# Designs tried in a protein design chat: VH-VL binders against eRF1 methyltransferase catalytic subunit MTQ2 (MTQ2). Part 13

Target 1, 221 residues: eRF1 methyltransferase catalytic subunit MTQ2 (MTQ2), of Saccharomyces cerevisiae (q03920)
Amino acid sequence: MLPTPYVKCDYDKVYEPAEDSFLILDCLEKEHDFLKQKFGNRLAIVCEIGSGSGIVTTFLMQNKIIPQENSIHLAVDINPWALEATLDTAKLNSCKSSFLEVIQADLNSSIRNNQVDVLIFNPPYVPAECVPDVPGSREEADQWLDLALLGGKDGMAITDKLLRQLEQILSPDGVAYILFCARNKPKEVIKRFVDTYKWNVKLIETRKAGWEVLSVYSFTR
Below, E stands for the ipSAE of ESMFold2; O stands for the ipSAE of OpenDDE; V2 stands for 0.75 times the mean of E and O plus 0.25 times the DockQ between their complexes.

## First folded at step 7 (VH-VL)

Design s31 (from c1 with heavy chain Y54W W55Y; framework fv_axatilimab; at its last look DockQ between E and O 0.05; V2 from the best seeds 0.00; counts 0 for: pae E 14.7 > 2, grease 19.2 > 18.9, placed apart)
Fold by ESMFold2, look of step 9:
Structure s31 (fold): chain C 221 residues (1-221), chain A 123 residues (1-123), chain B 107 residues (1-107)
Amino acid sequence: as target 1 above (221 residues)
Amino acid sequence: EVTLKESGPALVKPTQTLTLTCTFSGFSLSTYGMGVGWIRQPPGKALEWLANIWYDDDKYYNPSLKNRLTISKDTSKNQVVLTMTNMDPVDTATYYCARSYYDYWSGYPFDYWGQGTMVTVSS
Amino acid sequence: DIQMTQSPSSLSASVGDRVTITCLASQSISSYLAWYQQKPGKAPKLLIYAASSLQSGVPSRFSGSGSGTDYTLTISSLQPEDFATYYCQQSYSTPLTFGGGTKVEIK
């Protein structure tokens, strides 16, 4: 059982770690031997999209889930408070800043280069009529939290965009870990994806969280 | 070629626990959308669904029997196991395992069936 | 629970006849409906899925139709090998439920 990072952030502005966050941590711990075998002999590029509090990226770095400590960890978020929280959380847990880069970006706009070896995505998965607008200022705290949660139609608006670009993001040996809730209808989403693309998709872990069922799937070529 | 085969005892006594194993080939229960279900049929009567287990370990039970049923899988062995407790003569039936496929557009049919195994519950 | 009411319970028909079997669901099942053929001593065989889609290897004389709560299986020209019991089954929600069956006997 690997230790959970201490988190340093303002929960008025940044999504508080919850059952979805902890499910991803457990998934990465379960996959530790696989990732160690796959990337143990080379530097890896590890990217988390939607880093939030930084708990997932910090867990990876702190516990050396990717065994080469000089591997590059990229944390991507549109929320500037989340980027600050990610840096603070990593520092609180003694992670070296020279191997962590935070990037303010909308989704994956800066990483479509077939170089990401491990992708982690905890999307805004809650169904809503539409995806919220990006807040006009850092001080609109409630709007930042809505952006972290609300995923438009079926909760899939942001996740569908990522899935369509996954071929351009992952390196040839890369793996993506993507979280879904039951209302995202992941069985249907994955059927469409594999009918369109010839990828291997595997359920890693599932968990009931309140009324919702969460699941994490791995995506490989 | 997809095949399924049921195995287990042909005769059990009342109150005993029945354990049935479905061994299959030609597909993997790790594959998206795959599931295995159990269906029984008392002699001369209609089919009755018992339980399903899916590739993501989702489990569903007939609520009329829920206290008595447990379903599990061993994906590495291509096996699904059904356990049914407190057997009674009314549970005398042919027990089938069958593959189900989750498809939002097509429904969830049982497209391949095992040959069935007759289980008689008698003192 | 969704009750599937199948009718008739049995019928007799001659080779070449058109046979229609009806299945009524106690609520809408959105075409999540399958039809199975079962011959004595054998496992059921899938004929129709999604209410109207013909399973591979099934003769084209079999067809399914219907929507909402009302579904039908039609055999356009009955053959001697079609002597069997037919079951409908909904997969809209658990528990998965079958109709009571229709025994088709050749005169």
Scores: ipSAE 0.000, ipTM 0.422, lowest interface PAE 14.7, mean pLDDT 85
Fold by OpenDDE, look of step 9:
Structure s31 (fold): chain C 221 residues (1-221), chain A 123 residues (1-123), chain B 107 residues (1-107)
Amino acid sequence: as target 1 above (221 residues)
Amino acid sequence: EVTLKESGPALVKPTQTLTLTCTFSGFSLSTYGMGVGWIRQPPGKALEWLANIWYDDDKYYNPSLKNRLTISKDTSKNQVVLTMTNMDPVDTATYYCARSYYDYWSGYPFDYWGQGTMVTVSS
Amino acid sequence: DIQMTQSPSSLSASVGDRVTITCLASQSISSYLAWYQQKPGKAPKLLIYAASSLQSGVPSRFSGSGSGTDYTLTISSLQPEDFATYYCQQSYSTPLTFGGGTKVEIK
């Protein structure tokens, strides 16, 4: 079992690592050999959208899921506090030998097309009346937290946005790991990608989290 | 073979506490994904979910009865216990325990049931 | 709480008939629906889970369909042993809730 990073984060401002985060870590551990074989011999761009506390990005770097000399890590988050948390968490866990860039952006809006070799996405997946607005300032801490959690009526509002751009985001050989809640009806998503788009989608990990069932799927062309 | 069996008093006086025990075999609550729930059914009426307990000791209660219900498990004995306080004649029902599980798509069905035990609340 | 409205409350049918029972949820339950059969004096038996998945050992004449708020249990050809009360149950969120039941009686 690969070690879990220590997190340095203000949980009043940034999403606290929970079952979803840890499931992603387990997923990455399970996929470690695959990722090494596929990307270990070339420069790979690893991107996490919604880095939050930085636990996932730090896990990737700390455990050298992809060798440090062969990887560039991009941590993207719309929440400025998440960027700080990601940097702090990385520093706390001796990731200085890794190349890390934190980017404040909405999803992939600041990422060049077809460049990401490994994409990790832990979306706001909780059903809600609506997707919260982006706060106008850093001081609205609660609103930033809501952004990390609430995903619209079916919890798929943000996930769908990313899914529609997945082909644009990934390199030709790229792989995306995306977390779903059972309430998000991942079956329907998978069916579309497999049957309509002709992608390869695999269930990597699934787990009960409270009354929720979380799953991580991999997406490849 | 999966089996469940309810045990407890058939008669309870009003205001007393009901304690029911579910003894099961063929599975373990130490197994990932396993759970046990309690469901009751008044005579001639529909089913009502009471509580669930899971392998990780996560517990859920019907909010309408939450303050009256306590669910616990003894994994070593393959038993789940439900207590319900302040019983009233309206609580007269057949009480079932059932196994809960989820597949990869989170069905959360009750796939195996006990035969049920009739509990009458009367003075 | 999610309300499950089951219809009809009762129906009469003959052996060989196609029987359809409907369950309406007060909100979308994303196919997290199970169907149970209950005979008098017996515990419920799981027939269908996840709206359309047939439980092992259940005859293929039973099928489930639906999405969102609307779900249906179908018995393609009613058999003598199928006369019973049927219940739907949502597992989308707690509290878990059941429909009011549908009694299938012999015509």
Scores: ipSAE 0.033, ipTM 0.677, lowest interface PAE 2.9, mean pLDDT 92
Fold by ESMFold2-Fast, scan of step 7:
Structure s31 (fold): chain C 221 residues (1-221), chain A 123 residues (1-123), chain B 107 residues (1-107)
Amino acid sequence: as target 1 above (221 residues)
Amino acid sequence: EVTLKESGPALVKPTQTLTLTCTFSGFSLSTYGMGVGWIRQPPGKALEWLANIWYDDDKYYNPSLKNRLTISKDTSKNQVVLTMTNMDPVDTATYYCARSYYDYWSGYPFDYWGQGTMVTVSS
Amino acid sequence: DIQMTQSPSSLSASVGDRVTITCLASQSISSYLAWYQQKPGKAPKLLIYAASSLQSGVPSRFSGSGSGTDYTLTISSLQPEDFATYYCQQSYSTPLTFGGGTKVEIK
């Protein structure tokens, strides 16, 4: 078991790490040998979309999950408090800030060009009537939290958008790790994705989290 | 062949504690995704869920009854036990145990049920 | 708690009839819905899970449909053994909740 990062941030403004976060950490630890084999001989670009507290990005950096020490980590979040938290979490765990870039963006609008080697996404997966609007000010803390949790119809609004863009984001030998809850109907989603793009999709792990059942899948060409 | 069978007292006095045992065969409660729940049905009324226990010993209770209910399992004996405190005549019902499972697409149905055991609460 | 409203509470039908039973959830349950059949004095039997998946061994005349808050159980051609009470149940969130039941009676 690899060490879990220390996190201290304002959970009124930033999503508190929970079972979904910890499942992703366990999946990445499980995939360490695969990622080492795939990217061990080159620089890799690692991107986490929706970094929140920064726990996942920090875990990757502190534990050298991507073995090349000068690999670049990108943390993307629409919430400015999450970006601040991500930098603070990395610092708290003695990560080298020169290899971490934080980007305020909706999804991955800044990173299309087949450049990302490892993509990690813990989406807002809770089904809701609609996706909340982006808050008009930094101080609307409740609205920033809702953006992290509420994923629209079937909890898929943001995930579906990312999946349609995945071919343009990932490098030719890139891999994406995406979390689903059972309510997202991941088997149907994955069938549609495989039928459309003819990529390889693998279930890495399933875990019960309260009444929810969570899963992490890997996506490769 | 999956079978479940409830056992316990047919008559309970008000304020007493009810203990029901579900004995099952054809599956193991150590298998990932497997669980057993308890459901009751008062005469002529609808089904009411009481509690679930899962393979990993995770427990869920109906909040309206949570302070009265305890569910436990003995995996080696293939048994699940439900205890309900402070019985009242309104708790008179047929009590069922049923197998449940969570798989990504299944939606956690109760796929096999015991025959039920009638519990009457009367002085 | 998620409330399951089942309608009608009872219906009268003849052998060969198409029977439709509806189940309304107080919020979206994302197809986490099962249908059960219960005959007098017997335990419930699972018919349909995940809103539309037929349980092994259940006759094909039973079908489920729906999404979001609105779900339907259909019996395409009612048989004598189908006279029973039918219950819907959501498993989207605890507590697990059942509908009030629909009694299908001989006309």
Scores: ipSAE 0.005, ipTM 0.485, lowest interface PAE 13.2, mean pLDDT 84
ESMFold2 (binder alone), look of step 9: mean pLDDT 92; pTM 0.943

Design s33 (from c1 with heavy chain Y32W W55Y; framework fv_axatilimab)
Fold by ESMFold2-Fast, scan of step 7:
Parts: structure tokens; C-alpha cells; sequence
Structure s33 (fold): chain C 221 residues (1-221), chain A 123 residues (1-123), chain B 107 residues (1-107)
């Protein structure tokens, strides 16, 4: 029901929004009342890791999923073209730039400040024999796109890294929304995570998307 | 306690097929993330990875040897079997099986190794 | 295939010395690197995983560091039982590959 942001960027360099992106938008719309109740009465920090085109971050800002005056949005991506696209997408949809910061960082960089209230992650979930290397220069633009798509064995390389850091990233009342495809074996991953770290994990929505079955889970303490 | 032990023939003739069995205890290949790999070491040379198999029957082979290698598991017997066809004197090595777990945080280490079994390929 | 180059191929050191072994990957391996110790006639033993994490039961004098393509194993104060060959191994992509080994001989 809520409007989807307009996106115009070079899809040879930046991940093109697809069914995974749109599922995340729908899940955030579904969670709107929950998020507004929990964070609407205080300053909240919202972080999207792997912002790509910026469609998800822009959707949150444009539709005030958390009221604009009470939220700061951080968009993180290793790909510099994605950060540029994120700023352009926010501008194209008339979002206030003073509430959006873009950060170039690898997931291996420690955030570890327990300050993120809402974390959103659409990982590279496609299984592959390896995770691509980070390109040595901005101008190797074709290699940046592969980093958005290829997630190593079972498509879990980057997601596993994030899950291990989750306790150190999220505020005490924080929530993370993470997308999985069926090939990631999310039931097994979540069972191990819950058994090891004792977190509360909830399925928000599952959707068939061509060759994939996609699911978004919320993670809370 | 985790233990692994390799078994198979000590002598193989050229062109024959080698079959090695890894029997283990202290863990199960029905456990999420668990795997077993095979690594060999020719006398006086470096370690060379051959193949891995995981709890979900996911298999990985060294591409230089892929056409010669088959890895399989019998979870109920706690065994992993490696078969290597068309043996050559250059394949003379100590063959090890080792536990590996599918965990990107840990980088898929080989954390426990069998004692190794020496296989000599000679006429 | 990712090639792992270890240096030096061999070294001699005295008890109490700080020993550093280096491992160079032909491309970035994002800290998916393990170090193994192999004593003569024995199977390898895991010392360090994920470039810098010490395996349970391994003495604290062993440490690993590095990122990208360049990794090091350090033994802060060499002991007689540390006579062995040391191997690095990448698990970033298949095929899994090992370095050529570094033989440490105590003077």
C-alpha cells in the first residue's frame, strides 16, 4: 500500500531492485505499527547494510516508517557506486539528506557500539564456491556487482559474519530484519543461532520469487 | 573426545582403484555444519586437499583430481569413504581424513585429524 | 586456484626467540586462513583458525595476524617442542590450498 520509491541508477554497477527488495519493503510496512510503537517516542538509529540502490532506506524515510524527526538513517555498503546511488535515490524521492548518512564499510568492520535500533540486511544470498574479492579500485565497477549477489557456500558467508556480530551491533531493544532464500537453509541456521545465542527469532513473511523461496526473519533479544 | 582413523590398502598397483575409509567418533555427520575431508601428503612434500563432504551430503572436490575422486558418507556407521581411480606411482602419499565444520566464522578449519595411512603405488 | 606462498621455507632459531612465518595468498582471502603444526611422523594439528583465533589447548605463545593477502604466524618465545613444520591453508574458495610449509629447527 505504501508507495515504492523511484530508482534510477546504473544497474551494471549497482544491484537492481527485485523481489527480495520488494519483500523487505512489504515486511517493513507490515512491521510499521510495531516499530512506531517501540521507537516513535525517542531518537532511533536505523541501519541498512548493503543498501545497494537505496530503495529500502528511501522507503523507510519517504514513508516515515519510524517518524522522520525521531530517526537517523545509516546506509552501509562496500560498493562506492551503491552509496552514490543511495544518496541519489533519497534525493529523487524528496527525502531530507540531513537524516541520511552513507558509510563505505565491509561487514568485517566492527560497528560494535550497541547503538543500532533497527538493522536491515538483504545479504548476498546466492550460493557459490567462493565469495568474490573486494575490488582494488572504484573503476572495477563490474566486480562490485558480484559482491552484492554471491554469498559463498550455501549463500551464507556474509550472513554468518553479520549474525556473529549482531549482539555487538544492536541496542538492547534493537531488532534486525534479515532476508534468506531457501537455499541458505534458514531453519538450520536459525536453530543453531537460537541454541547458541538464545535470541528470539520470528518469521515475518515468506514469498515465492521465481526460482527462490524468500523469507524475512526478525531477530530480538 | 573426537577421533578419526583411516583404513585401506597399504599397497596399490598402477591403474587400480584405491578405496579409503575414515571411521570417526565423538561427533555425527547428521549435525548441522559437520563435515569430513581428505588430505594427502607425498613423502617430503606439502599437504594437498582432495575432497570434503558435509552433513547435507554436499560434496567438494579438488578440480585437478575431480574425475578420479568420489566421496561418500554413511552417517549411521560414522564413516566417510574416498575412492580414487587409476592410481599412479605419483599418488604415493600418506592419506589423512580430518573433521571440518561449515562455519564461515571459523573459516572451515580441519580441527581434528586422523593418524594418516600410507599408500604406496608400485608394481 | 589460490596459491599460498610461505616464507621462509626453513629457519633455525634458539629457545626463547621470537619466530615469524609469513603466508602470501595470490588473491585476498578475507581472513579465511588456518595454521597447522606438523611434527615429524605425525598428523597436522590445528593451531589457529580465521587468521587470528587460537584453537583450544594451543599455548598462548602462538598467535596469528594479517588480512587481505598477507598473513603471519608468530611464536613469541620458541620452546623445544615447537620443532616442526608449519603450514598455512586458505578456505576462502575451493580448491582448498596449503602453503609449501616452513620447517622450524631449534639451534
Amino acid sequence: as target 1 above (221 residues)
Amino acid sequence: EVTLKESGPALVKPTQTLTLTCTFSGFSLSTWGMGVGWIRQPPGKALEWLANIYYDDDKYYNPSLKNRLTISKDTSKNQVVLTMTNMDPVDTATYYCARSYYDYWSGYPFDYWGQGTMVTVSS
Amino acid sequence: DIQMTQSPSSLSASVGDRVTITCLASQSISSYLAWYQQKPGKAPKLLIYAASSLQSGVPSRFSGSGSGTDYTLTISSLQPEDFATYYCQQSYSTPLTFGGGTKVEIK
Scores: ipSAE 0.006, ipTM 0.477, lowest interface PAE 12.7, mean pLDDT 84

Design s38 (from c1 with light chain S30L S31D; framework fv_axatilimab)
Fold by ESMFold2-Fast, scan of step 7:
Structure s38 (fold): chain C 221 residues (1-221), chain A 123 residues (1-123), chain B 107 residues (1-107)
Amino acid sequence: as target 1 above (221 residues)
Amino acid sequence: EVTLKESGPALVKPTQTLTLTCTFSGFSLSTYGMGVGWIRQPPGKALEWLANIYWDDDKYYNPSLKNRLTISKDTSKNQVVLTMTNMDPVDTATYYCARSYYDYWSGYPFDYWGQGTMVTVSS
Amino acid sequence: DIQMTQSPSSLSASVGDRVTITCLASQSILDYLAWYQQKPGKAPKLLIYAASSLQSGVPSRFSGSGSGTDYTLTISSLQPEDFATYYCQQSYSTPLTFGGGTKVEIK
């Protein structure tokens, strides 16, 4: 077990690390040798969509899952409080700021350039009747938190869109790690994605988290 | 070939309940990803979405009308039923049912539509 | 609710003209956008889904483009059968919402 980063932030404004976050950390630890083998010989671009507290991005940097001298980390979140939290978390854990950039964006709209080598996404996976609207101001703190949690029909509205864009985001050798809950019906999602785009999708880990079942899948060409 | 057809009363009095049935062929609501929605259009006005139902009995309603709407399906009969309570003259419109497929890359389009049924609400 | 604003509300064009219709969403809809054609007295017909994907059987003169909040339907060379009202529709979030429509009159 590699050490979990220390996190200090306002959980009224930023998603508090939970079982989904810790599962992603464990999956990345499990994939450590694979990622070092694949990307350790060149500059790699690592991107987390929905960085929240920054715990996952910080874990990657602090534990050198891809060596810092060989990687640039991008943290993307629509929530401006999450971006500040990500920078603070990296600093708290002695990560070098020169290897981390934070970007305020709706998912990946600014990075469709086939440059991302490792993509990590812990989507808003909770099913809801609709996806929440983006708050009109930074100070509507509780509304920003709902954007991190509520994922629309079957919890898939945001994940569906990201899957459609993977071809344009990932480098030719790129890999994406995406978390699902059982309510997202990931086996059905993955079958449609594989049938349509002919990608390789592998289950990395599944874990019970209370009454919920979480899984992380890797996506490669 | 995929076909859908709406049926129901052409005339409804104010305060009455409207019941519309969509009967379809060429697909099944037992198939993963299949759904049916209801959309209405008042004369000379834009389209307004009312409700969707999907293969897994998942239901979605327009919040402005949610207290008045009920959508249900009978998969064995290839039918979807919409019920709308407390009809008012402003509800006068052509009502359409349409297939909505839940393809993760497609954005949930309404790819096949019924011909529409005109419902007039008048005293 | 996501508001869809179409422009223009109506236009008149000649056969062979390039016609452009714009759809503006009140927030980013991530390409969850469809375009429909409706002829007088008829049901709508799907033309474009996922912002830019052409529905099977629809002539190649129809194309969709755009991203985020700004989307466009283009008819590269207007034909007599293209007389119709065109609607955009977002499916990013419920309630599903349609634009106000653009009526195309062929001169």
Scores: ipSAE 0.007, ipTM 0.479, lowest interface PAE 11.6, mean pLDDT 84

Design s39 (from c1 with light chain S31D A50G; framework fv_axatilimab)
Fold by ESMFold2-Fast, scan of step 7:
Structure s39 (fold): chain C 221 residues (1-221), chain A 123 residues (1-123), chain B 107 residues (1-107)
Amino acid sequence: as target 1 above (221 residues)
Amino acid sequence: EVTLKESGPALVKPTQTLTLTCTFSGFSLSTYGMGVGWIRQPPGKALEWLANIYWDDDKYYNPSLKNRLTISKDTSKNQVVLTMTNMDPVDTATYYCARSYYDYWSGYPFDYWGQGTMVTVSS
Amino acid sequence: DIQMTQSPSSLSASVGDRVTITCLASQSISDYLAWYQQKPGKAPKLLIYGASSLQSGVPSRFSGSGSGTDYTLTISSLQPEDFATYYCQQSYSTPLTFGGGTKVEIK
């Protein structure tokens, strides 16, 4: 069992690690040998979209899931408080800041160069009537948290945006790990990716988390 | 085939505790996604959900009754037990246990039901 | 709590009639809706799960449709054995909630 990072941040402003976060950690631990074999022999770029508290990015760095000497970590979040939390979490767990860059960006505007080797996305997957607007100021802390949780009708608005851009983001041999809840109807989404877009999609793990059933899938072409 | 059967007292006095046992066959509560719930129906009224328990021992209670309800399972005996404290005449109802499977596409339907057991609360 | 409102509370119909029963959720339930049939003195029987999926062994004259907050159960050609009370139920969020029921009576 690899250690879970220590996290200390203001959960009124940043998504508190929960069962979805811990499922992703467990999936990445399960994939450790695969990722080390695939990317350990060259410089790899690892990107987490929606880093929140930074627990996942920090887990990857402190446990060398992708060897530190061969990896650069990018943590992307629209929430400025999440970026500060990610840096603080990495520092709290003795990760070297020179291997971590935090980027404030809306999901599909920052990375499209076919350069990301490992992409991790814990999207706002909770169904809601609409996706919340980006807050007008840093001080609207509750509104920043809602952006981390609420994914519009069927909980797919943000995930669908990412999936449409996935080909442009991933390197030719890249892999994306994306979390779904059952209400997102991931089998329908995955069938379309396999049948229409000709991707290889694999279920890594499924886990019940309270009332939700969560699953993590890997996407490769 | 899947079967469930409720057992317990037919008569309960006010303030007493009700204990109901659901005995089932044709599935195991050690199987991923499997659960058992309790639903009641007062004479001539609608169905009311009480509690669910799942393969991983997760328990869910109707908040309006939570302080009175306890649900537990014995996976080796294929049994689920519900206790309800401080019974009142308004709790007179037919009590059902039902299987609540998790299906990735459909959530948590009750796909097989016991025959029900009538519980009357009076002196 | 999510409120489930069924309409009508009762209806009278003849064999061969098309019957529709509506269920309105107080918030979106993302197709986590089941329909049950209950005959007098008997336990409910699952007819439809996931808003539109027919349970094994249930006749094809039963169908479910809808999305979001609005759901419908349709019986395309009512048979004598279909006279019963029908309930919808959401499982999107706890507490699980049932509609008030719709009694389908013979003329």
Scores: ipSAE 0.006, ipTM 0.502, lowest interface PAE 11.6, mean pLDDT 85

Design s4 (framework fv_axatilimab)
Fold by ESMFold2-Fast, scan of step 7:
Structure s4 (fold): chain C 221 residues (1-221), chain A 124 residues (1-124), chain B 107 residues (1-107)
Amino acid sequence: as target 1 above (221 residues)
Amino acid sequence: EVTLKESGPALVKPTQTLTLTCTFSGFSLSTYGMGVGWIRQPPGKALEWLANIYWDDDKYYNPSLKNRLTISKDTSKNQVVLTMTNMDPVDTATYYCARSYYDYLWSGYPFDYWGQGTMVTVSS
Amino acid sequence: DIQMTQSPSSLSASVGDRVTITCLASQSISSYLAWYQQKPGKAPKLLIYAASSLQSGVPSRFSGSGSGTDYTLTISSLQPEDFATYYCQQSYSTPLTFGGGTKVEIK
């Protein structure tokens, strides 16, 4: 078991690490040898969309899941408090800040096409009537938390948007790790995605988390 | 082939502790997504859920039973044990164990295979 | 706790009849609903899960539908072996709760 990063931030403003976060850490630990073999011989770009507290990005850097010398870590979040938390978490765990860049953006809007080698996404996966609007100011703290959790119809609004852009984001050898809950109907989504785009999709792990059942899938060409 | 079988006493005196064992075959509680639950049914009444245990030792209890329940598993023996303290005549029921699982498609945690049930009568 | 209300509590039907049983949840359960068949002296048998998915080995005359709070089990052409009590069950939230049951009796 690899060490879990220490996190200290304002959970009134930033999504508190929970079972979904910890499942992703365990999946990345399971994939460690695969990722080192695939990206150990060249510079790799690792991107987490929706970094929140920064626990996942910090875990990757702290444990050298992709070697430091061969990786640049990008943490993307629309919530400015999450970006501040991500930098603070990396510093708290003695990660070298020169390997980490934080970007305020919606999904991948600021990322160069076909440049991401490893993509990690813990989306807002909870079903809701609508996706929340982006708050007009930093000080609307409660609204930033809803944006991290509520994913619209079937909890898929943001995930579907990312899946449609995946070919433009990932490098030719790239891999994406995306979390689903059972209410997202991931097998139906994946069947449709594979049939349409001809990608390879693999279940990495499934875990019961409270009353939710969470799964992480890897996506490759 | 999946099978489950309940075992335990047919007759329990008031205030005693009931211990029921579910022995199963055809699956393992070391497999991700697998769980076993206990459900009871008083004569002529509806089904009532008691407790579930899952592959990762995660446990869930019906809060209406006021902390009387303990569920545990022995993965190597393919057994799940339910203990219920302070038995009362109103606890007279048929007790079932059943497999509760997560299906990768969309399962909603159904009880897909059930034991035959064991009748427990609480009387002096 | 989520309360599951079944209607009717009993019904009489003839072989070949179309039978519908309704289940109402006290709040939305997002299709986390199963249907069970129970014959006298026997354990329940899973018929339908996720509101509309037919369990392997269950005859196609059984179907489930519904969403939100309202769910229905339909038997398109009742057979002699279908005379039983039927239960719905939600798994959206703990505690897991069952409906009161619907007894399908021969006319």
Scores: ipSAE 0.000, ipTM 0.469, lowest interface PAE 14.1, mean pLDDT 84

